# Designs tried in a protein design chat: VHH binders against q8ne09r852to980. Part 21

Target 1, 129 residues: q8ne09r852to980
Amino acid sequence: KFSDLLNNKLEFEHFRQFLETHSSSMDLMCWTDIEQFRRITYRDRNQRKAKSIYIKNKYLNKKYFFGPNSPASLYQQNQVMHLSGGWGKILHEQLDAPVLVEIQKHVQNRLENVWLPLFLASEQFAARQ
Key: E = the ipSAE of ESMFold2; O = the ipSAE of OpenDDE; V2 = 0.75 times the mean of E and O plus 0.25 times the DockQ between their complexes.

## First folded at step 17 (VHH; framework vhh_8k46_1)

Design n2 (at its last fold request DockQ between E and O 0.89; V2 from the best seeds 0.00; counts 0 for: pae E 3.4 > 2)
Fold by OpenDDE, fold request of step 22:
Structure n2 (fold): chain B 129 residues (1-129), chain A 126 residues (1-126)
Amino acid sequence: as target 1 above (129 residues)
Amino acid sequence: AVQLQASGGGFVQPGGSLRLSCAASGFTFTNYAMAWFRQAPGKEREFVSAISTSGGYTYYADSVKGRFTISRDNSKNTVYLQMNSLRAEDTATYYCAAHEWFDEYTYLDSSDYDYWGQGTQVTVSS
């Protein structure tokens, strides 16, 4: 279902708008940013590093991924923290690239299991069918 | 000056164990992924193992999986390679290498590593 949504630009946009109306745009933003990171060729280290830093600063903080409304459970947050090398690493150093992929998995999980069902059950979605 | 000093090599019988160490200096160790490569006489240098900057990710060549373990101590600027159940085919000169920032797609290519240490000889023979 989520993969189908990704392959439908129009419906994807509706999903994005749906999330905005629910003040819940961060998950899709995070997922999308990490997806963009994943699509950068590994030969372009500088671009990958820059994007990684951007993602780290935007999402790996107490306001989102490590916050009370995180897409990840406390256990999962701790796993990611461990993989990240701790707060010191997150705040002052570069993260290992694969950590972002782990984050995306958790974000995708909430998108697929929480928001997508709500979207599909919405009156707005029904009206377009 | 950047330095990678490898040690721990030697002569062992098949089934034996060795622990290699590589002490780094002259660069910010915690920002580098570390790896071990090896080269046997008449053969090309081959990847053995790599570890990410924080140690959260480790990778191994198929030929050493289950026998070798890579680890690092960032407080000591040192990477280790525990080699168990050694075989004759493990005989080679082992090299420590450093790669700035860990990316899952670059650790296999020796050309992507920024710094190299001098080799330490490992000989496995009856």
Scores: ipSAE 0.760, ipTM 0.876, lowest interface PAE 0.7, mean pLDDT 95
Fold by ESMFold2, look of step 17:
Structure n2 (fold): chain B 129 residues (1-129), chain A 126 residues (1-126)
Amino acid sequence: as target 1 above (129 residues)
Amino acid sequence: AVQLQASGGGFVQPGGSLRLSCAASGFTFTNYAMAWFRQAPGKEREFVSAISTSGGYTYYADSVKGRFTISRDNSKNTVYLQMNSLRAEDTATYYCAAHEWFDEYTYLDSSDYDYWGQGTQVTVSS
């Protein structure tokens, strides 16, 4: 299960390497960056804001979240666009924190339902069992 | 300088409605979450409602949920509070406040808000 993977540092690193080999690292990177954001204490307002802007710039673009290979459907992408305040705001301003949590849900769904099953069925994983 | 001008308060009978407005100037409105707080005489200031910078997320105190609606017009630099089904317990001075960035964990805490309006009085009585 994905939660079990998160608690096993060696298997987590193997999963990360699996994703790299399959040119699919962006999902785990995005999930991890948002998880780091969520673990910044809310009292560190400036730190949380800076991390949010970093995540927005790195992932909310047409090369990933708003592109053809997004973890979210077009409908879900449009919902995130609306909640974010539109493309102009995404490009030039800060992103509301709850939008990141919603994005992480879509990313996590693909990690759990697509990439994790493929990893667990991989020859490399089977060889270690 | 920064200014938040709250208006629209008044006297109203129980069950009535009021619409509060808060016009903002002196800062980039779209970078700020907006909120309404209220304070009745002899009581602590309490959270009423908040709206994210884009308007995509809204939050309400349980005591007003279903009766009050927060909204914002970023083209007019204004936040609104539609108050329906007013009760005597809603009597208070209502303050608008601005929080530079919206975080779902800090919107309740009045100490996280950067700018405050002077307030507008709402009185609900027979």
Scores: ipSAE 0.507, ipTM 0.775, lowest interface PAE 1.9, mean pLDDT 90
ESMFold2 (binder alone), look of step 17: mean pLDDT 81; pTM 0.812
OpenDDE, look of step 17: ipSAE 0.732; ipTM 0.866
ESMFold2, look of step 18: ipSAE 0.311; ipTM 0.685
ESMFold2 (binder alone), look of step 18: mean pLDDT 80; pTM 0.812
OpenDDE, look of step 18: ipSAE 0.133; ipTM 0.544
ESMFold2, look of step 19: ipSAE 0.361; ipTM 0.712
ESMFold2 (binder alone), look of step 19: mean pLDDT 81; pTM 0.811
OpenDDE, look of step 19: ipSAE 0.748; ipTM 0.868
ESMFold2, look of step 21: ipSAE 0.345; ipTM 0.704
ESMFold2 (binder alone), look of step 21: mean pLDDT 81; pTM 0.811
OpenDDE, look of step 21: ipSAE 0.755; ipTM 0.872
ESMFold2, fold request of step 22: ipSAE 0.268, 0.243, 0.261; ipTM 0.655, 0.650, 0.656
ESMFold2 (binder alone), fold request of step 22: mean pLDDT 80, 81, 81; pTM 0.806, 0.819, 0.818
OpenDDE, fold request of step 22: ipSAE 0.746, 0.751; ipTM 0.870, 0.871

Design n3 (at its last look DockQ between E and O 0.91; V2 from the best seeds 0.00; counts 0 for: pae E 2.5 > 2)
Fold by OpenDDE, look of step 17:
Structure n3 (fold): chain B 129 residues (1-129), chain A 126 residues (1-126)
Amino acid sequence: as target 1 above (129 residues)
Amino acid sequence: AVQLQASGGGFVQPGGSLRLSCAASGFTFTQYAMAWFRQAPGKEREFVSAISTSGGYTYYADSVKGRFTISRDNSKNTVYLQMNSLRAEDTATYYCAAHEWFDYETYLDSSDYDYWGQGTQVTVSS
């Protein structure tokens, strides 16, 4: 499971490299960034805001989350758009923290259900076992 | 100057309804989550409800869940609290508060809110 990778730094790195070789690093990057956001103390508003804005700008656009190769279905994209307050807010305002967590769920879903199985089935993984 | 002006309080019988309004000015309303708190005589101020900046997320105290509904109109810089099925224990002074950038993990803590309005009295009595 994905949680197993999180507890094994070496295998996590192998997974990262695997994704990179498949030109599919964005999901893990997004997940990781949001995870980092989640680890910022709630009292550190400025750092949380800065990180959220970074995440928003990098991933909440038509090139990734709202793009044709999104980790989320169209329905899920629309749901996140609605929860985010629409394009106007996404473009010009900071997002609420729960929105990022929701995005992470979708990203994690693709990591777990698409990429992780491929990784585990790879010859490289087998060779390390 | 920042202002939060609450209105809509009054006297109602048990089972009745009230709708509170809080008009905001002096700050960028869309950048703030809004919440309602209440304080009854001799009791501590308690969380009632909160709504995220976009309105996509709402939170309620267990004691008001299913009876109260929080909403906001960003075009009017106003947050509302629809209170239905009111009970005697809902009697309190209700306060509107603003929290810069909504973090769902801290919405219960009144100390995290940046701006507060004057209270509006709600009295539920037969």
Scores: ipSAE 0.424, ipTM 0.733, lowest interface PAE 1.4, mean pLDDT 92
Fold by ESMFold2, look of step 17:
Formats: sequence, C-alpha cells, structure tokens
Structure n3 (fold): chain B 129 residues (1-129), chain A 126 residues (1-126)
Amino acid sequence: as target 1 above (129 residues)
Amino acid sequence: AVQLQASGGGFVQPGGSLRLSCAASGFTFTQYAMAWFRQAPGKEREFVSAISTSGGYTYYADSVKGRFTISRDNSKNTVYLQMNSLRAEDTATYYCAAHEWFDYETYLDSSDYDYWGQGTQVTVSS
C-alpha cells in the first residue's frame, strides 16, 4: 500500500526513480508538495498560503490536473473547478486549503492503483526481492 | 474601515425559522472565509458554521447540522445563515466573522478570525 511505502525511505526513493524512468513523476511531485503543505503548522498562515499558491500554480493547469494526463476524471476535474471557485479565482487568488486535500486524494488514488502495482511488478523491484 | 453588519435576528417560537444576513465592506470579500459564531449568556462564544472563500466547502457544529444552512453571495458581499427547526438552546447573540483564506483547523477557533460583526440577537421561546 502507498502509505506503507512512505515508511521505507529506500523503497520510496526506488519508487520515485521508477516514476522518473516512466516519465510519470508529476503524480508523486504533486502528492509530496501537498503533503509538505499539510505539515506546515496551521498558525503560520503566510507560509501555508504561499505553499498553497505554489501548488495551485504548478499543478492546477491544463498541463496536468485539468489536462489529458490528469489523475482525475473529467467529472472529478469539474468538481474541483467548482470547489475552487472557477478558473478566474484559481488564476488570481489563493486556493482554499480543503481543495488541496481533494486533489491529493485523486493523485494518491492513481499512485496506489496504477503506479504502485506497476512498480511492484517491475524488474527493478523483483531484483531486490 | 472594515465592517460586518449582521441582521435578521428576532423572536421566534420553537420549530420556527429565521434567516440571518451579514453585509461586509472594507476588504476583498472573495479572499475571506466567513463564519457564524454564537454566544449565550454566561457561555463562551461557540462555532456555528463556516463557508470557504468560494462557497465550495461548508462546515457546521454538530448541534446545528441538518437545521442550519450557510451560504454566501460574493456579488453582494454578504453571508447568510438560514436557521430552521429552531430550539430554545439556539437562543444567543449570533456574530459573523471573517478569516482571510480558508484552512481546516483555523475555522473552529474564534481567535483565528480577523474581523467580527456586532451580532444580532436570536431568541427562541414559547
């Protein structure tokens, strides 16, 4: 399970490398950036807002979350767009924190159900077992 | 100056309904989450409901879930609280409050809110 992988630093780095080799690093990068956001204390509003803006600008665009390579279905993309307040708000204003958690759920789902099974079945993983 | 002007309170019998309004000015309304808190005599101010900057997320205290509905109209800079099935324990002064940006745990703590309205009295009694 992906949560178990997080507790094994060596295998986590192997998984990251696997994704790089398969040109699929964006899911893990997005998940990691949102996880880092979640670890920033709630009382440090400026730092949390800045990280939220960074994540929004990097991932909530047509090159990733709202594009053909999205971890989310078109329906899920539209739901996130609605929850965010629309494209104009996404482009110019900070994104509400709960939206990031919704995005992370979609990203984690693809990591767990697509990439992790492929990693566990890979020649690189089998060689270490 | 920042102003939050709450209105719509009054006297109502148990089971009745009221709609509170809070008109905002002096800040960029779309960048603020909005909330309602209430304070009964002799009690601390308690959380009632919150709504995210976009209106995409709403939260409610357990005691009001299913009876109260928070909403916002960003074109009118106004947040609303529709209160149905009112009970005697809902009697309180209701305050609207504004929190720049919306985040999980900070919506519950009154100390995290930047601006407060003067309140409107809601009295539920037979």
Scores: ipSAE 0.381, ipTM 0.713, lowest interface PAE 2.5, mean pLDDT 89
ESMFold2 (binder alone), look of step 17: mean pLDDT 81; pTM 0.812

Design n4 (at its last look DockQ between E and O 0.88; V2 from the best seeds 0.00; counts 0 for: pae E 3.0 > 2)
Fold by ESMFold2, look of step 17:
Structure n4 (fold): chain B 129 residues (1-129), chain A 126 residues (1-126)
Amino acid sequence: as target 1 above (129 residues)
Amino acid sequence: AVQLQASGGGFVQPGGSLRLSCAASGFTFSQYAMAWFRQAPGKEREFVSAISTSGGYTYYADSVKGRFTISRDNSKNTVYLQMNSLRAEDTATYYCAAHEWFDYETYLDSSDYDYWGQGTQVTVSS
């Protein structure tokens, strides 16, 4: 169902606004930034590297992915830390690209299992039929 | 100067094992994905295995899955290839190669690699 929302520009914007009013926009921002990374062609190595660094710095920190409001469990956070090569790699070096896709899976799970059901049950959504 | 020095090749009987090593110098090893390629005489160089910069992700050609294991030790600037259950078809010169950063698909194509070793010969014959 999340994929159906992505194909409907108007409902996607409604979902984004719903998350904003619930102080939960970071999940969709993170998912979207990683999706944009995935759409950059592999031949554009420098562009992909730059986007990956941007995503790492914005989301892989104690304010979001490794913090109390993470979309991932502590176990899942530790798995991502292991795959990343540790804090030294996260803070000071470029991460391997597959780590970002792993993170996106956790973010998407929360979007699909928590936020989307709440959105679909909202009065604003019901009013549009 | 950048150097990749592969070693550990030799003659082995079918079913046997070898462990290849590739020692790197002249670049920041932890920022490079590492791979093994092989080339038999008269054939194109083919992908064998790759390992991400952290070692968290490994990939194998279908022909070697379950028999070969790639690993790395970033403190020793060395990548390894443990080769078990060797077959005659594994006979080739094995090359290690380095690719800055690790991304999907870029690890498969030999033309995307920045640095190459001189290779080590593996010969499997009874």
Scores: ipSAE 0.331, ipTM 0.695, lowest interface PAE 3.0, mean pLDDT 89
Fold by OpenDDE, look of step 17:
Structure n4 (fold): chain B 129 residues (1-129), chain A 126 residues (1-126)
Amino acid sequence: as target 1 above (129 residues)
Amino acid sequence: AVQLQASGGGFVQPGGSLRLSCAASGFTFSQYAMAWFRQAPGKEREFVSAISTSGGYTYYADSVKGRFTISRDNSKNTVYLQMNSLRAEDTATYYCAAHEWFDYETYLDSSDYDYWGQGTQVTVSS
């Protein structure tokens, strides 16, 4: 269903707005940023690195991914921390590209299993059908 | 100056083990993925194994999976290749290489690696 949403620009926008009204835009923002990262050609190292750093700084912190309202469980957070090389690396070094993909999985899981069902059950969605 | 110095090669019988080491200097080791390549006489250089900057991800050629283990110690600026159950077809010159920032889709291509060390010879023969 999430894939269907991705293929419908209009509904995707409605979903985004829905999340904003619920003060829950970070998941989709994170997912989207990582998706953009994934679309950067592998040969463009500088752009990939820059985008990676941007994503790291914005989302891999105690205010989001490692925060109390994380899209990932504590176990999953610890796994990502381990894969990332620990706080030292997260704070001061570049992350490996696969780490971002792993993060996206967790974010997507919450989008699909928590927010998407709420969106589909909303009166606003029903009104457009 | 950037240096990658590989060691640990030698002669072993089939079924034997070797541990290769590659000591790095002249660059920020923790910022680079590390890999091992090998080249046998008359053959092209081929990917053997790679490890991400933090060590969280490892990759292996199908031919060495289950037998070889790549690891790294960033405090020592060293990458290792533990080679077990060696076979005659593992005979080759092994090269250590560094790749700035690990990208999971480019580790197979030797042309993407920034630094290379001198080879260490591994010979597996009865």
Scores: ipSAE 0.438, ipTM 0.743, lowest interface PAE 1.4, mean pLDDT 93
ESMFold2 (binder alone), look of step 17: mean pLDDT 80; pTM 0.812

Design n5 (at its last look DockQ between E and O 0.79; V2 from the best seeds 0.00; counts 0 for: pae E 3.6 > 2)
Fold by ESMFold2, look of step 17:
Structure n5 (fold): chain B 129 residues (1-129), chain A 126 residues (1-126)
Amino acid sequence: as target 1 above (129 residues)
Amino acid sequence: AVQLQASGGGFVQPGGSLRLSCAASGFTFSQYSMAWFRQAPGKEREFVSAISTSGGYTYYADSVKGRFTISRDNSKNTVYLQMNSLRAEDTATYYCAAHEWFDEYTYLDSSDYDYWGQGTQVTVSS
């Protein structure tokens, strides 16, 4: 399970390396950046806003979340677009915090259903067991 | 200067409806979440409803869920509260408030809101 991987720092690093060698590191980077956002105390409003803007600019674009290789279906991308307030708001304004949680759910789903099974079936993982 | 002008209150019989509006000026409305709070005489101010900057997320106090609907029109710099099936316990002064960003952990706390309107009175009685 992805949650079990999070509790094992060595296997998490192996998973990260696996994704890098398969040119697939964006899912884990996105998940991790959103998780870091969620760990910022709500009293640090400026820091939370800055991280939210960073995540929006890095991941909510046509090269990743709104592109052909997105972890989200077209329907899910449209839902996120609606919740965000549209392309104009995504490009030029702040993103509401709950939208990041919604995005993280889609990214985590692909990590769990695509990348984790491939990692667990890899020769590198089997050799360490 | 920032101004939030709430209106639409009045006297209404139980079961009736009112629509409150809050016109905003002096800030970029689309970058602010909006909320309604209310205060009855002798009571603490309490949360009623909140809406995110885009309108994509709405939240309601349990006492008003299913009866009240919050909405916003960013082209008119206005937030609304449609109040249906009004009851005597809904009698209060209703205040609109603005918070620079929307975060699901802070919308209930009146101390996190940057700007406040002067309020509009809602009175529900036979």
Scores: ipSAE 0.237, ipTM 0.644, lowest interface PAE 3.6, mean pLDDT 88
Fold by OpenDDE, look of step 17:
Structure n5 (fold): chain B 129 residues (1-129), chain A 126 residues (1-126)
Amino acid sequence: as target 1 above (129 residues)
Amino acid sequence: AVQLQASGGGFVQPGGSLRLSCAASGFTFSQYSMAWFRQAPGKEREFVSAISTSGGYTYYADSVKGRFTISRDNSKNTVYLQMNSLRAEDTATYYCAAHEWFDEYTYLDSSDYDYWGQGTQVTVSS
């Protein structure tokens, strides 16, 4: 499971490298950034705001989350758009924090169901066992 | 100056309905999550409902789920609380409050809210 990788720093790094070799690092980057956001105390509003804006700009666009190779289905993309308050909100305003968590779920789903199995089936992984 | 003006309170019989409004001014309303709290005599202030900045997320106390509905109109800088099927235990002074960008874990603590309005009294009695 993906959680197993999270508890093994070495294997997590191997997973990261694996994704890089497949030009598919964005999912893990997005997941990690959102995870970092989640770890920021709510009392540190400035840091949370800055991080959320960073995440929004980097991932919530037509090149990634709302793009043709999105980790989310069209339905899920539309759902996130709705929850976000629309493109106007995404482009010009701060997003609600729960939206980021929702995005992370979709990203994690692809990591777990697509990339993790490929990683575990790789010769490189087998060689380390 | 920041202002939150609550209205819509009154006297109703059990089973009745009220709609509270809270008009905001003096800050960027669309950047704040909004909430309703209430305080009955001799009791602590308690969370009632909250709504995110865009309205995409709403939260309710268990005691009001299914009966109360929170909504907002950012074009009018107003948050609403539709209260249906009112009960005697809903009797309280209701307060509107603003919180800059809360999430599902930070909306319960009243001490974290940035702005508060004056209370509006809701009395449910036969």
Scores: ipSAE 0.281, ipTM 0.653, lowest interface PAE 2.3, mean pLDDT 92
ESMFold2 (binder alone), look of step 17: mean pLDDT 80; pTM 0.808

## First folded at step 18 (VHH; framework vhh_8k46_1)

Design p1 (at its last look DockQ between E and O 0.79; V2 from the best seeds 0.00; counts 0 for: pae E 3.5 > 2)
Fold by OpenDDE, look of step 18:
Structure p1 (fold): chain B 129 residues (1-129), chain A 126 residues (1-126)
Amino acid sequence: as target 1 above (129 residues)
Amino acid sequence: AVQLQASGGGFVQPGGSLRLSCAASGFTFINYAMAWFRQAPGKEREFVSAISTSGGYTYYADSVKGRFTISRDNSKNTVYLQMNSLRAEDTATYYCAAHEWFDEYTYLDSSDYDYWGQGTQVTVSS
């Protein structure tokens, strides 16, 4: 399970490398950044704001989350768009934390249902067992 | 200077409706979650409703769910509270407040809000 991978630093690194070899490291990067955001105390507004803006700029664009190879379906992308207040607001406004959490869910879904099974079925993984 | 100007309060009979408005100025409205609180005589100020920066998320006190609707127009720097099916227990001074809000865990505590408007009186009586 993905949760097991998170608790094993060595295997997590192997998973990261696996994704890189498949030109698919962005999902894990996005998931990790949002996870880091979630761990920032709500009292640290400046740090949360900076991290939110960073995440928005890096992932919430047509090159990734709203792109043709998105971890989210078109329907899910549209949902996130609406929750974010539309393109204009995504580009110019602060994103609410729940939106980032929603994005993370979609990213995690692809990690768990697509990449993790491939990783576990890989020869490299088998060789370490 | 920061200003939150509330309006729309008044007298209404039980079962009636009111629509409150809160016009904001002096700060970047689109960066703030907005909320309504109310305080009745002899009671503590209580949370009524909140809306996220984009309007994608709304929150309500259990006592007003299904009756009240919060909304915002960022082009007008205004937050609204549509109050339907009003009851005597809804009688209170209503306040709008602004919070540089990031997550859903901070909207209940009035102490977390950065700016407050003047109150507008709502009286529900037969």
Scores: ipSAE 0.603, ipTM 0.808, lowest interface PAE 1.0, mean pLDDT 93
Fold by ESMFold2, look of step 18:
Structure p1 (fold): chain B 129 residues (1-129), chain A 126 residues (1-126)
Amino acid sequence: as target 1 above (129 residues)
Amino acid sequence: AVQLQASGGGFVQPGGSLRLSCAASGFTFINYAMAWFRQAPGKEREFVSAISTSGGYTYYADSVKGRFTISRDNSKNTVYLQMNSLRAEDTATYYCAAHEWFDEYTYLDSSDYDYWGQGTQVTVSS
């Protein structure tokens, strides 16, 4: 389970390296950046805003979340687009904090259901068992 | 200068309906979450409803859930509160407020809101 991997720092680093060698590191990077956002105290509005803008610019674009490499289905992408306030708002304005949590759920789903099974079945993982 | 201009209050019978409006100017409306608070004489100001900057997330106090609907029109810089099935307990001055950025942890606390309207009176009585 992905949650079990988070508690094993050695295997987490192996998973990260696995994703990197398979040109699939964006999912874990996105998940991690949103997790860091969620750990910023809500009273630090400036830090939360800055992190949110960083995440939006890095991941909510046609190269990743709204493109062919998305962890989300077209339906899920459209749902996030509406929750975000549309493309113009995504490009030029700030996102509401709850929308990042929704994005993280889709990213985690792909990490758990696609990448983690491939990692556990990999030659690299098997060699260490 | 920032202005939040609330309107639509009045006198109504129990079970009736009112629609409150709050027109905003002097700030970038689409970057602000909007909320309604209310205060009856001798009572603390209490949260009624909030809506995220895009309108994608809405929140309601338990006492109004299912009866009130918050909405916003970002092209008109206006937030609304549709109030149905009104009760005597809903009698209060209703204030709109604006909070830069939206976070699910800060919408309840009136001290986190940056701008406030003058309020509009809602009176529910026979």
Scores: ipSAE 0.268, ipTM 0.654, lowest interface PAE 3.5, mean pLDDT 88
ESMFold2 (binder alone), look of step 18: mean pLDDT 81; pTM 0.816

Design p2 (at its last look DockQ between E and O 0.02; V2 from the best seeds 0.00; counts 0 for: pae E 19.3 > 2, placed apart)
Fold by ESMFold2, look of step 18:
Structure p2 (fold): chain B 129 residues (1-129), chain A 126 residues (1-126)
Amino acid sequence: as target 1 above (129 residues)
Amino acid sequence: AVQLQASGGGFVQPGGSLRLSCAASGFTFTNYAMAWFRQAPGKEREFVSAISTSGGYTYYADSVKGRFTISRDNSKNTVYLQMNSLRAEDTATYYCAKHEWFDEYTYLDSSDYDYWGQGTQVTVSS
């Protein structure tokens, strides 16, 4: 379970290394950046805005979320595009928290349903049992 | 009240075709994305296809891509599923559903839809 992994710092680091060696670290990076955003108090408006813009620029593009290797289906990508206010808004503005939370859910689903099972079945994990 | 009436199911031989229809009433049809799900006996409902409010974007489960085509007619408040090259594994009750206009975290999970039609049975057998 991904939530169980979050509570084990040693195995979380092993999971991160597993993803990195398989050129698949973008999902965990995106999930982590959004989780960090969610932990910034809403009263720290400048820090929240800066983190939101960082996440948008790094992940909401054709190289990741709106591309062929997205954790989201084309329909889910379209929903996020609509919630964000369209390409014009994405290019020039920050994203609101509900949009980031929706993105994180799609990323988490792939981490839990694709990457975590592969990690648990890996020789690296089996050797430590 | 919201009503979704699916129809067009029936018995068909493998390789055959069927066209399902879902007539909608009781809500502003053009404000909602629409989807088809199916459920075989003893299995969970699974996603089949979805279509955006305008019909400009369509989505398909991998198992039906290239064989099924979703469409909608907003002037008739109706969504369609054209099913070609049918196989035995397509045998199921097919349900249409409306996607909530509000915050929706996924459209693929049946638990995220707020209303379902009665469904129409599709049986593919030689």
Scores: ipSAE 0.000, ipTM 0.094, lowest interface PAE 19.3, mean pLDDT 79
Fold by OpenDDE, look of step 18:
Structure p2 (fold): chain B 129 residues (1-129), chain A 126 residues (1-126)
Amino acid sequence: as target 1 above (129 residues)
Amino acid sequence: AVQLQASGGGFVQPGGSLRLSCAASGFTFTNYAMAWFRQAPGKEREFVSAISTSGGYTYYADSVKGRFTISRDNSKNTVYLQMNSLRAEDTATYYCAKHEWFDEYTYLDSSDYDYWGQGTQVTVSS
């Protein structure tokens, strides 16, 4: 279902707007930014580094991923922290691709299990079918 | 610098066995999945097997299932490929590869691997 949205630009935009209406656009933003990172060739080290740092600063903080309304459980947050080599590395170093992918998994999980069902059940969605 | 050093290739008769090894360095080995690919002359490089960081998940091409076993020793920064019941069609240059990501759905795509070792030749012939 989530993959269906990814393959339909129009519906993806509707989903984005839906999330924005619910003040919950951060998950999709995070997912999208990580997806964009995944599409950067490994040969472009500078761009990868810049994007990684951008993602880290924007999402890997106590306001989002490590905050009380995180898409990840406390246990999962700790797993990500350990995977990254600890809090010190998260703060001062570039994040490796596996760390970002793990974050994306948790974000995607909330998108798929919480927001997507709500979106699909919305009157707006039904009206377009 | 990332380095992948493969070894263990050689000549073997059909039905024989070989064990490939790939020693990794220059990166945190435990943070990345590893894989084996192979390429026969005149053919495209194809996926053979992959293993997750912990070794908890392994993946195999249909053509090698039941015959090949991938494993890793994280204490030695090494990934292995045990090849049993070898066939003529297994003849190829085998490559060890470092995965760029940590996604179970992306193991089969060679484009998701950012570093490759030098190939080791496996020849199965009577």
Scores: ipSAE 0.006, ipTM 0.265, lowest interface PAE 10.0, mean pLDDT 88
ESMFold2 (binder alone), look of step 18: mean pLDDT 77; pTM 0.783

